# Designs tried in a protein design chat: VHH binders against F-box associated domain-containing protein sdz-33 (sdz-33). Part 15

Target 1, 300 residues: F-box associated domain-containing protein sdz-33 (sdz-33), of Caenorhabditis elegans (q9u232)
Amino acid sequence: MATVPFPILCLPDFVLQKSLKLMGVVEHLCLSILSKNIKQLIATLKGYPKCFSFKFVPFTSLTVVGERFKHFSFRFDIDESSQNANLRSYTDEGTYITLTVPGFTVKHWIEHVAYVLCRNNSIKLVLWEPNIDEVYEIVKDMRTVEVVIVSSEIQSCHLLKLFPSLRYLGVYKAPISAQILTYNLLHLEVKTKVTLNDILISNCSNFSISGNDVSDKELNFFMRSWIKGSNPRLTKFYIRNSLRVRDPYLETVLFQNIDYIETHKKIYWRTFEISRPDGTKADVMWDPLYNSYFNMTVQH

## First folded at step 4 (VHH)

Design v22 (framework vhh_8fcz_2)
Fold by ESMFold2-Fast, scan of step 4:
Structure v22 (fold): chain B 300 residues (1-300), chain A 124 residues (1-124)
Amino acid sequence: as target 1 above (300 residues)
Amino acid sequence: QVQLVESGGGLVQPGGSLRLSCAASGFTFDDYGMNWVRQPPGKGLEWVSGISWSGGRTTYADSVEGRFTIIRDNDKKMVYLQMTSLKTEDTAVYYCAADTYLGSYEDSYPYDYEGQGTQVTVSS
């Protein structure tokens, strides 16, 4: 709300803290604007969501994702002449409350929301337009942990120079480069074309690929390479094949020249175990009816 | 117990419309992206449409873009597929499928909790 009742600011700290725990996100944002003491108190509240992922879409909106996947949607009304911005907080019904602070830009609002709601000042960016440098100027003082590219015009390798703290990267409609593949990401999700060689040079911990039809011969080569020590950082490798692939993977082809055991057999998936010479094991699973996916999870 | 229950299928003439519904129970619905996939007679599974956990993004197969709309209601634990301008090629068993939430756009992971399906037949 734009106006906060002044009597609440006069409450003893104990009563104030208890009252704040019963309030919602909009009330917390409003109160933190009006008082520096309350801003600091809200930032340290127990029971407040521990994990926030801020999803910024190009200059028009921000989504805060709380613990248990609750979300709060915000939009910016920008005065192009002054660059001053008002924050709109949307309800699930599509109504909104407008927050106004003289002199606040989009950058001021994002920093305020991140400070109040997220202790680690981390942010997730979703890039629909090739405006990476402009977005960087807004978020450069925050820790960008996750980026998702949904535009084919974006050069993904440029992101690594601007966001060295990047841990999660999604490349949905942009060319993939060797620089991205070899970067030590926690999670890389690719929906563009990749080759077996791209898979073999990847240095991410969790590699998810979709929109690619990978053969059982190629997966056999990958698994034999993994057994020999390739992809040392890999903890999970996932492929979603085109859902129109009708030929099932052949067990005899997938595990050709591999010692394996079947650990689980169900209608919708089969699970197998493979091992490295050093005793490291991995679980391999795929859909035998539709060949819709292949999953490999390394045991540690 | 995890359940996905599809309904709303039936026989419809070319150019007609149907709304499919999927009721979810036994899991935290708003933690998952939801998808519609279909299996035409004598063919494998074909992904049709996806919606993120929040409803903030949707995606569609090229064959249905502009004709189908996916919607979710997290309070009711429902996902819907509004189908318009139906073609004979849309004849299939339609399944509702939950996917692991990673905050990503479009479906890229194994389906958790695939339902029993609802038959859609488009024929004159």
Scores: ipSAE 0.005, ipTM 0.202, lowest interface PAE 12.1, mean pLDDT 72

Design v24 (from f11 with A98R T100S P109G Y110M Y112V; framework vhh_8fcz_2)
Fold by ESMFold2-Fast, scan of step 4:
Structure v24 (fold): chain B 300 residues (1-300), chain A 123 residues (1-123)
Amino acid sequence: as target 1 above (300 residues)
Amino acid sequence: QVQLVESGGGLVQPGGSLRLSCAASGFTFDDYGMNWVRQPPGKGLEWVSGISWSGGRTTYADSVEGRFTIIRDNDKKMVYLQMTSLKTEDTAVYYCARDSYLGYEDSYGMDVEGQGTQVTVSS
């Protein structure tokens, strides 16, 4: 008889909390639907990351990033006529369970998951569609900290109007616009083609570029411009060059007409220091064997 | 200033285990992915393992897959490398390295900022 379980909703709060701590994310979501009291108790446990990602169309999904190796991925089955949504949770074995609440939309589910599992309402958006007004209506009550654009059709000026508090922006398949480049971002990551002029007009603190082939002459011009006061907010500039085979950068070209000092040497890393007339210093490192990266970090 | 301090290395017999630790300071730890890289005696740097900013994604070099586990604790600003089934070819100085960018979790550019911890696997 001691092995017969009592209905969990009938347990005293202290026993219930202990039981809930032993359960997984899917069980927490299932139980939180059944009772307002259980929803509030599970919310006090807050065992999950501060930020989760929301992917909008064609595969509307929500990923809660757990500790160690675990992403908890949920997908929405949306009734287009009513906008009612069922939440599916997938396991490593390819099986899933479906959570259904009459009247729940994607917005209701995101708010529920954020309240129950996450320690805050911060969210990362991954955008596949050009019309972002519907996405905004879903997430407007959440703190959008990061946006990643994976569609070539998204208009960046509209994005900034809807999410003026963005800290991090990734532009992976959309052309970069002057409006994005000149905006006061903490971090901008670009995986599409950028020009030297795009780099020079950027106003972000951390600028990461990948999939581009930036020449040693262009980097020389950038560094000389930085020394003269360009990119005043810049704290880090990183380039990951195309995986295509390239000739190594020439030190004589990279630092042509630049006064520099080699400050220290580590295994396969050299740090060259460059300075502004005002005393601001930056450390420059690059891959001397394959020129796969170029990194410039402003000293503090 | 970015500061990374590695510890936990030492002498261990083949088949043994070690846990390496990396203590980070001088940057917003929660915003960066972290990596372990190593240098065997007389050889170049070899990437070993990476972990995303949240801890939700990990990657491993083929040579260590199934034997090493990378973990992070954002509240303590620590990253760890749990090493099991150690082999003589794992002998190296191990370095903690911060990702060179903020952003998505599938591609790692690295800055080696740490001073290293020596691991010696010997009978």
Scores: ipSAE 0.000, ipTM 0.166, lowest interface PAE 13.0, mean pLDDT 72

Design v25 (from f11, 17 letters changed; framework vhh_etentamig_d1)
Fold by ESMFold2-Fast, scan of step 4:
Structure v25 (fold): chain B 300 residues (1-300), chain A 123 residues (1-123)
Amino acid sequence: as target 1 above (300 residues)
Amino acid sequence: EVQLLESGGGLVQPGGSLRLSCAASGFTFDDYGMSWVRQAPGKGPEWVSGISWSGGRTYYADSVKGRFTISRDNSKNTLYLQMNSLRAEDTAVYYCAADTYLGYEDSYPYDYRGQGTLVTVSS
């Protein structure tokens, strides 16, 4: 159970709020279990990260990750007979405390952690195993799931049906499918093999690719296709290249048969502008030293 | 925040050697390529050397190739530049810089430089 002393709960509201502001996450989780009033007070506090995500390995662990903040790591101890779950909360020093609430399941703990740490932020799920139906049953009543990362083989049509409000999808250890590529995502991030054809059929707004070896000739073809009207929803296209198998990009190859203007020159990058016949412009930038990235951003 | 702390500069005679270090913090060091950039008194910045995220690829400006060696220790979040056969024209403040991104939220190149370390080659 919670290790926080009960005398704290006897303080006047303004003193209690002052005390709560000096406490850490574990103390807030413990105190919010003990009192509905304190749970509500914690909801009014300032200073928590703007965006949290849940890295949920079904039925074993939960990691809460801020966009640029520290991890909060939790593990579940589940009683198979009752389905009641205890939550272990890990500190920075590698120690943990065990939180027990009669009747709490994994779903109750995820809801409680989300309430305390992820106030009005969207939920991010990381799926390590093909247990998407079980995960859906846990999260379906919480908040709109807008961000999902799959690190295992998941059937894409099923994923999109269960999470129709999905805006951001990361595909880290799963084959990319035409269903995912053609879906109207705000952001698609892929760390698996992607072909030029995959890029051309993509219907996402922001397309980020890493661990791929896309040639300057392929990028030239893509840019010429974009100029002719391909990828109409695209606002941002980013590639983090593997550096082991490619020569540096050549400006003459990248922009072959493309009218372009150099807009900015820096020691580590150069920025060029290309245009569609309708006047739409895009900025193209790459790393001429390492060939480590290629970036294209559509101007609005 | 991203922080880079250069060290190892000093006064050295022509033909001498120096080893520069750059301690990195505030980002996942082993996900990013690193560079050394120098700026001589009264001149603009000049790229000197670069190294890939894994250390598997290294790059050098023609002016230093064969004399300088770039390396990194990802376990220590540290970048190095071994400078041999130093010349008067190598006199400059040396900066380390990272091609950093913080996930695909900030998927553009960044030029994070510290305060630099002064190298003076003079008899």
Scores: ipSAE 0.000, ipTM 0.185, lowest interface PAE 14.3, mean pLDDT 73

Design v26 (from f11 with T100E Y101W S107E; framework vhh_8fcz_2)
Fold by ESMFold2-Fast, scan of step 4:
Structure v26 (fold): chain B 300 residues (1-300), chain A 123 residues (1-123)
Amino acid sequence: as target 1 above (300 residues)
Amino acid sequence: QVQLVESGGGLVQPGGSLRLSCAASGFTFDDYGMNWVRQPPGKGLEWVSGISWSGGRTTYADSVEGRFTIIRDNDKKMVYLQMTSLKTEDTAVYYCAADEWLGYEDEYPYDYEGQGTQVTVSS
């Protein structure tokens, strides 16, 4: 369990820090509640994560990536009348321990966990069922929200207004609006159908698409448009084609009216280089056997 | 219940090639980044390569860049590591590991659940 002998709180910092290194995450969370000195010592321990993940799934959960090859999974048991929350911490054996602190809400726990276990100021939100206003109230005073994954339909303008520092957006089930496509994202990942027009109006740096059937004629149009100056912010473009696309892309169709050369930068794929009139180059590659993906990477 | 099963290891001569496979079950594969990690005999774990949930981003350790290629197939819930120009230093047990990696430049820790597959590079 989380019980710690009282005498440990009286040890010199060196002895205390040595003892803390032998304890697990549940013990660290418990001890950090009992003493401000211990909380500060735990926050300085090496091996705790660079990134903080907060997930809103059908139940409120929190995942923290820990030291090498470990992540820590937490769930919240919320009392609807008081909004007080208990934290459930899962062990390596699949069992859990419940931590209770009088008066702690979900927000108090997230702040505490973030302080004790997380060292950077960037957080990732996963919104399974979008009560976006409730999520915003929890995170608004904590960390910069740069990463959001949306699994349900949400109003694009509302999302962007609440999270102006958004750099990465993943759209799992919701249709994509023009407002999202034209926003200056570093990375947009999409698991829903997009049109050629959606691709052409996109203003993100890295655009990844899954579950879409894009023809070699449509890819040719996109590449010719890129050569003429479309998608000026684009650095990477990836499509994972659906299983319905059986026929390999034809080189003669893909590069119709395009000056290109073949290169061998990656051993197991055919790679080609295309260029803009200004000298900007891009590498184009695809799976020639199964036609399962298409990748384009811009050189700078 | 997360299950990861690695296969494809074996004995190969220096300069040779192998393809490792990892079959995933028990989680929403399409929502996770996938990684390959290795443990050489008598040494600690070493991260080798990563691929984002969509396959749109790949990363490699300096020691393997240009020689190894990571690929995923979300329909089959598989991740692969194509290894070429193998060196004796590549001898290790290779594990696949899932994490929620969203295409940023940062490496971060994850857990792995597979038993691993042994790769031996020797003449």
Scores: ipSAE 0.000, ipTM 0.223, lowest interface PAE 11.8, mean pLDDT 71

Design v27 (from f11 with T100R Y104W P109E; framework vhh_8fcz_2)
Fold by ESMFold2-Fast, scan of step 4:
Structure v27 (fold): chain B 300 residues (1-300), chain A 123 residues (1-123)
Amino acid sequence: as target 1 above (300 residues)
Amino acid sequence: QVQLVESGGGLVQPGGSLRLSCAASGFTFDDYGMNWVRQPPGKGLEWVSGISWSGGRTTYADSVEGRFTIIRDNDKKMVYLQMTSLKTEDTAVYYCAADRYLGWEDSYEYDYEGQGTQVTVSS
């Protein structure tokens, strides 16, 4: 267990603030629950530029991402009877801390972490079988930019109305509706059947699909449509295939009646370039050995 | 009951290739994003690559982009890291970590860590 150095609270404010700048995120969080003055001093540091997120099943977990891929993951197992929360820092592996704050609910913990550690007030939600209205009441004053739904798409439609700033939506099981497809998402990820028509009407910037049997001819049609100006907001289109389940991608079928060049040929991927008449280019890439993915990324 | 088991590490010469595997058990694999993180000798943990629950998103650290490929097989409950053009600076213990869904901001929440597999790149 981590030790909280109580004597440090007796330092003059200017010395205390200097000392806090030398401490890590775990120490900041532990000290932030000790007094209102220390909480406010730590909040002025705003040391972590990336958003945090929480999950509703079966525990609350929070991740604060620092610059250059540093991860600080806090898992809060809220014991409602004792009001204890257990946390672990991922970048300081093996450090476990038990925190107790009387009256703190999941909502209080999320608000506290956002206030003291994060410069952004943006959150990611992962929702199993959610009561959307209950979730909304907890997070409505926070900027929700990312949500994953692991249930029905009816809940997804309701969610879009409640969170107009939503940038990422993941849909686990439902057939996808035209309402979801045409919404102005930054990223739409779907783990259900998607048709060529669904791809063509999509209005998201990054479209990721999995478990779909999209043929080489259908991908050729999509790429030819893109060259003609379809999907103007598209920046990335990604297909994940289960290993050794899909027939190999065929260059001759994929690029039939398309002018293309091969830019990179490596043992586990090939990259090709296609262009629109206006000069906009896209990179097309897949894994030739396992055919585990197909990726199209628009340059610019 | 809950377990992540990494394998496939070993000694390899610079420019060589290795494929790491991670076998998951005791939890609903399809509900989790999967990550590879590494710890070089005498240094802290460094995130290497991530793949979403569906495989629809992959992300890579700048140091490995274009050399490493992350793949998952949900039917077999496996995640793989295909490493090519290996460099001495890739020497590390590689860990498999489960996270419920990768976000667009490279946000991660790790629920489980594996025991690691050693990769040594040396001539």
Scores: ipSAE 0.000, ipTM 0.237, lowest interface PAE 12.7, mean pLDDT 72

Design v28 (from f11 with D99G L102I G103D D106E S107G; framework vhh_8fcz_2)
Fold by ESMFold2-Fast, scan of step 4:
Structure v28 (fold): chain B 300 residues (1-300), chain A 123 residues (1-123)
Amino acid sequence: as target 1 above (300 residues)
Amino acid sequence: QVQLVESGGGLVQPGGSLRLSCAASGFTFDDYGMNWVRQPPGKGLEWVSGISWSGGRTTYADSVEGRFTIIRDNDKKMVYLQMTSLKTEDTAVYYCAAGTYIDYEEGYPYDYEGQGTQVTVSS
């Protein structure tokens, strides 16, 4: 199993904590399953994120996303008769070690990894091949912050009934329903087709779309509607379009019949301000590298 | 050493077809989902297609659905992308990527990725 020294468990807490700070994630996980006291001590160390991804794909996996594009990947080997699970911890070289704890199910491992590596126990679910009821039984006692759907099989109403406190939703394949659009989400990310009407009825705070064919005339209509009071919960609207490039002088179409102020100007990066009659302001901009087609951020 | 090697790119006319190949080595191929991601000139990365570890499930970006087909051969440790009805908008460097990530975004890398192969659709 793990190649960490058992004698370290006998060190005074002061020395033990100093030693633990020199160890990696795999060593922390191995030691955490050997001692309740060490599990608690590792959980007090800083440097790990507060949330993690749980992926219910063709195989059940868990990813802990750290800073600067670093991540730690885990996969479960499940005994179908007992539902007991072994955890595979992957190295940077693509090899893995297998961690075994008698009686541990997928749920026990998720709780353990969340406690050791992510203090707030919040999770992100990624559903490629969903059985949403089965997933719910595993995570129903945990705080689910995000769900990402890549399958067209998931029923929107059933998902929202099971996760009524859902804050972040990604929809990459399924058609967007009015139920999802009007739901009280903090963040909605969409890679499927989105219409102007879909944007106007959205009740999310942060709306991100990609791969969509939303025109400057439609964005103009949206902005004029926002000025009149539409999308009252909106704090950010972002369009990522890797194939579309904006002419920096297309503002004549984008801001037609809108009173705007230019607040920042560079050759291909310009920021504009629009206002509601009540004094609420929003910044509109796009990236110099054409990575985002449209960014709108509401000022506080 | 983990390695993913893409091939099969080239210059093609609009409406044409190309088949991209990706050869994997240095890891347990059957334990990973495989993905194709692309980067058009001067733009960010765009996820194109994914296939599960067994080949039983496939997914596609809206922009390529109905035109592209992803296939894997676990015995040969290969993944392929069959591209038909190619458009000028498909011009990009195509990368093979291993991992359970659905999409390639800044801050959310795949476990492993290759060097890329250039596809140019001209006219």
Scores: ipSAE 0.000, ipTM 0.198, lowest interface PAE 12.1, mean pLDDT 73

Design v29 (from f11 with D99E L102F G103P P109D; framework vhh_8fcz_2)
Fold by ESMFold2-Fast, scan of step 4:
Structure v29 (fold): chain B 300 residues (1-300), chain A 123 residues (1-123)
Amino acid sequence: as target 1 above (300 residues)
Amino acid sequence: QVQLVESGGGLVQPGGSLRLSCAASGFTFDDYGMNWVRQPPGKGLEWVSGISWSGGRTTYADSVEGRFTIIRDNDKKMVYLQMTSLKTEDTAVYYCAAETYFPYEDSYDYDYEGQGTQVTVSS
């Protein structure tokens, strides 16, 4: 049920509060635009989604994220002449409802939804073909932008300057700029081809790469470089191969000129320990049957 | 030019069957896990089913386990949802959604989503 009777606003406060706790996201949004007092009351209720995701392309949308893959997405209908935006959501009648507030832009709606529904509103941006300056104007006065997922059209210099709180970055399309690779990210996730040199110059703490088929010789070079002091901030390095590889990595090639010990040997995984001269250790693990992944975790 | 186009929805009686299709274009389809997500009237999005990039792993919501089957054809860049033993509570707009291998925290983002296809289960 999406719609609620207007007379609900005439109930005593304790009855109104009980009634609001039984309603869903759509009902809360409908009521939140009717009264400043109701907006404040809804905003204080516990149990709302913890984070937001904002998509700007291929269509402008806002996603509220809850527990266990529970998501609620809204789309914006923008009037090109005024830049006023209507928020569109689904109804019991099998149609979209359109929430309209005079003078509201996309920015006003994002601020309103974040205030009303989200307790922990760290912003996650999903930008497929970004105009980063345009997006910045929308989000610059909002809470911390911690995650950005972008395409190959990203302007790396602008991104790093405009989002100083950036901790997590996802990049789908190559190329990745040296500016992004050398930036002090907590987590860099890449779904594009990277070179050995890109890995070696990276300054992130957790580096996850998907869609790359990296050779045992290249991984050997990386590990030998790490032993010699490369990637000092690295805590985890992960590669997921794009396709199942028939030939497994050769242990003799992977650990050529490396002192190592095998710590675990199971059918679906093998774990080895490597060490720096200073005593810092790392665990290396991979799928020995299909080379579907390679993982290296640095120990404290 | 990323596109996901859903089709195959319609009106069906309880106990009936439908097959939904999702045609993908404008991205490297074989690199993505694919999902079906639905939005019942007046409610939020509900994840229904997922399939890995290779088709080697499938997952289902408890509400549809044993009744729905997700299939992909990488050569045709298609994802299908075979629905059987349909119930009135399965009434929803069904969306095809692509996710990358870039999860953040313990929740997954959908990088692409289509316009949806309406499924109505009523007598």
Scores: ipSAE 0.000, ipTM 0.234, lowest interface PAE 11.7, mean pLDDT 72

Design v30 (from f11 with G33A G56D R57Y L102W; framework vhh_8fcz_2)
Fold by ESMFold2-Fast, scan of step 4:
Structure v30 (fold): chain B 300 residues (1-300), chain A 123 residues (1-123)
Amino acid sequence: as target 1 above (300 residues)
Amino acid sequence: QVQLVESGGGLVQPGGSLRLSCAASGFTFDDYAMNWVRQPPGKGLEWVSGISWSGDYTTYADSVEGRFTIIRDNDKKMVYLQMTSLKTEDTAVYYCAADTYWGYEDSYPYDYEGQGTQVTVSS
């Protein structure tokens, strides 16, 4: 277990602040559990990101992104009978230090870490195979801005009922439902099979797809549908094809029966413009050699 | 395009050994830590082992400490998991994952190909 010298608690405020600025994250967490005054002082001391990731699988864990893209990684050891949890803090040497507070559950630790390091209650959830009700009880008092599901099938009505203010949803290895597709998300990221019909019924603003086998004929149909008024909330549509999906897109197929203009021709990319009858325009780009991406951005 | 391809799985008897391989392409391999994660039948994902971007630091789950060894070859863009003294509870699909930290159980922001590699330990 990590501990710090007791005499630090007796220092004048200006000396204490200077000493705290020289300490690392484990020392800050340890000191903050010993004194309410020190907890408040540490919370105001320096900037940490306002949002952090809570990951429920493969282990219940917490990631805080620090200054200049550094990561602070924590894992919870849970006593199943009491639900009391110890926090493992991983060091730069690849070992861990265990922090113990009598009576602390995972929820207490998340609230403590958020207060001390992030000074907010915003959280990103990454769910590989959790019980969603159990996760909700832990984070229900926090503002959930993002949810990512990796390996579990999510019952869409249940998820949206628990997190009605959700702005970003990622679906990586789970089937996607019509309820999720039609929900008013700012960003939907999908790494599972998506059909043309799924794309056409989607009501998100930014739609990112990866690992799919969407054909140039299907993209042509989508673009023609967009020109006729489909997907009115769409601002960006992006496909990243995996190495398994290597069907070369043809310009003549992509833009069949579409009036288009090439607006920018640079060494590494070309941009094509399509437009609606009402004057709304979109920029289209794709990788013509390896079909590695397709991007469509609606102009403001 | 980022790709990670796992191989080397198979059927083995308790007490046996296997070496899993992961071939990486499409990113600066030397800038990322590598991890092995497994999913036993009917259970959630379990982090197994991690190795730093340089190869100087390694870490292991308590369940595999002393039995598994993680190694990387930055010139060949490969990471390996040497498994010895295999137990029936090691039966799982094993996945290779790139990350910024070598003891970390977080998912990486990369798209990788493959369903993992199946390891079955049976008597």
Scores: ipSAE 0.000, ipTM 0.167, lowest interface PAE 14.2, mean pLDDT 72

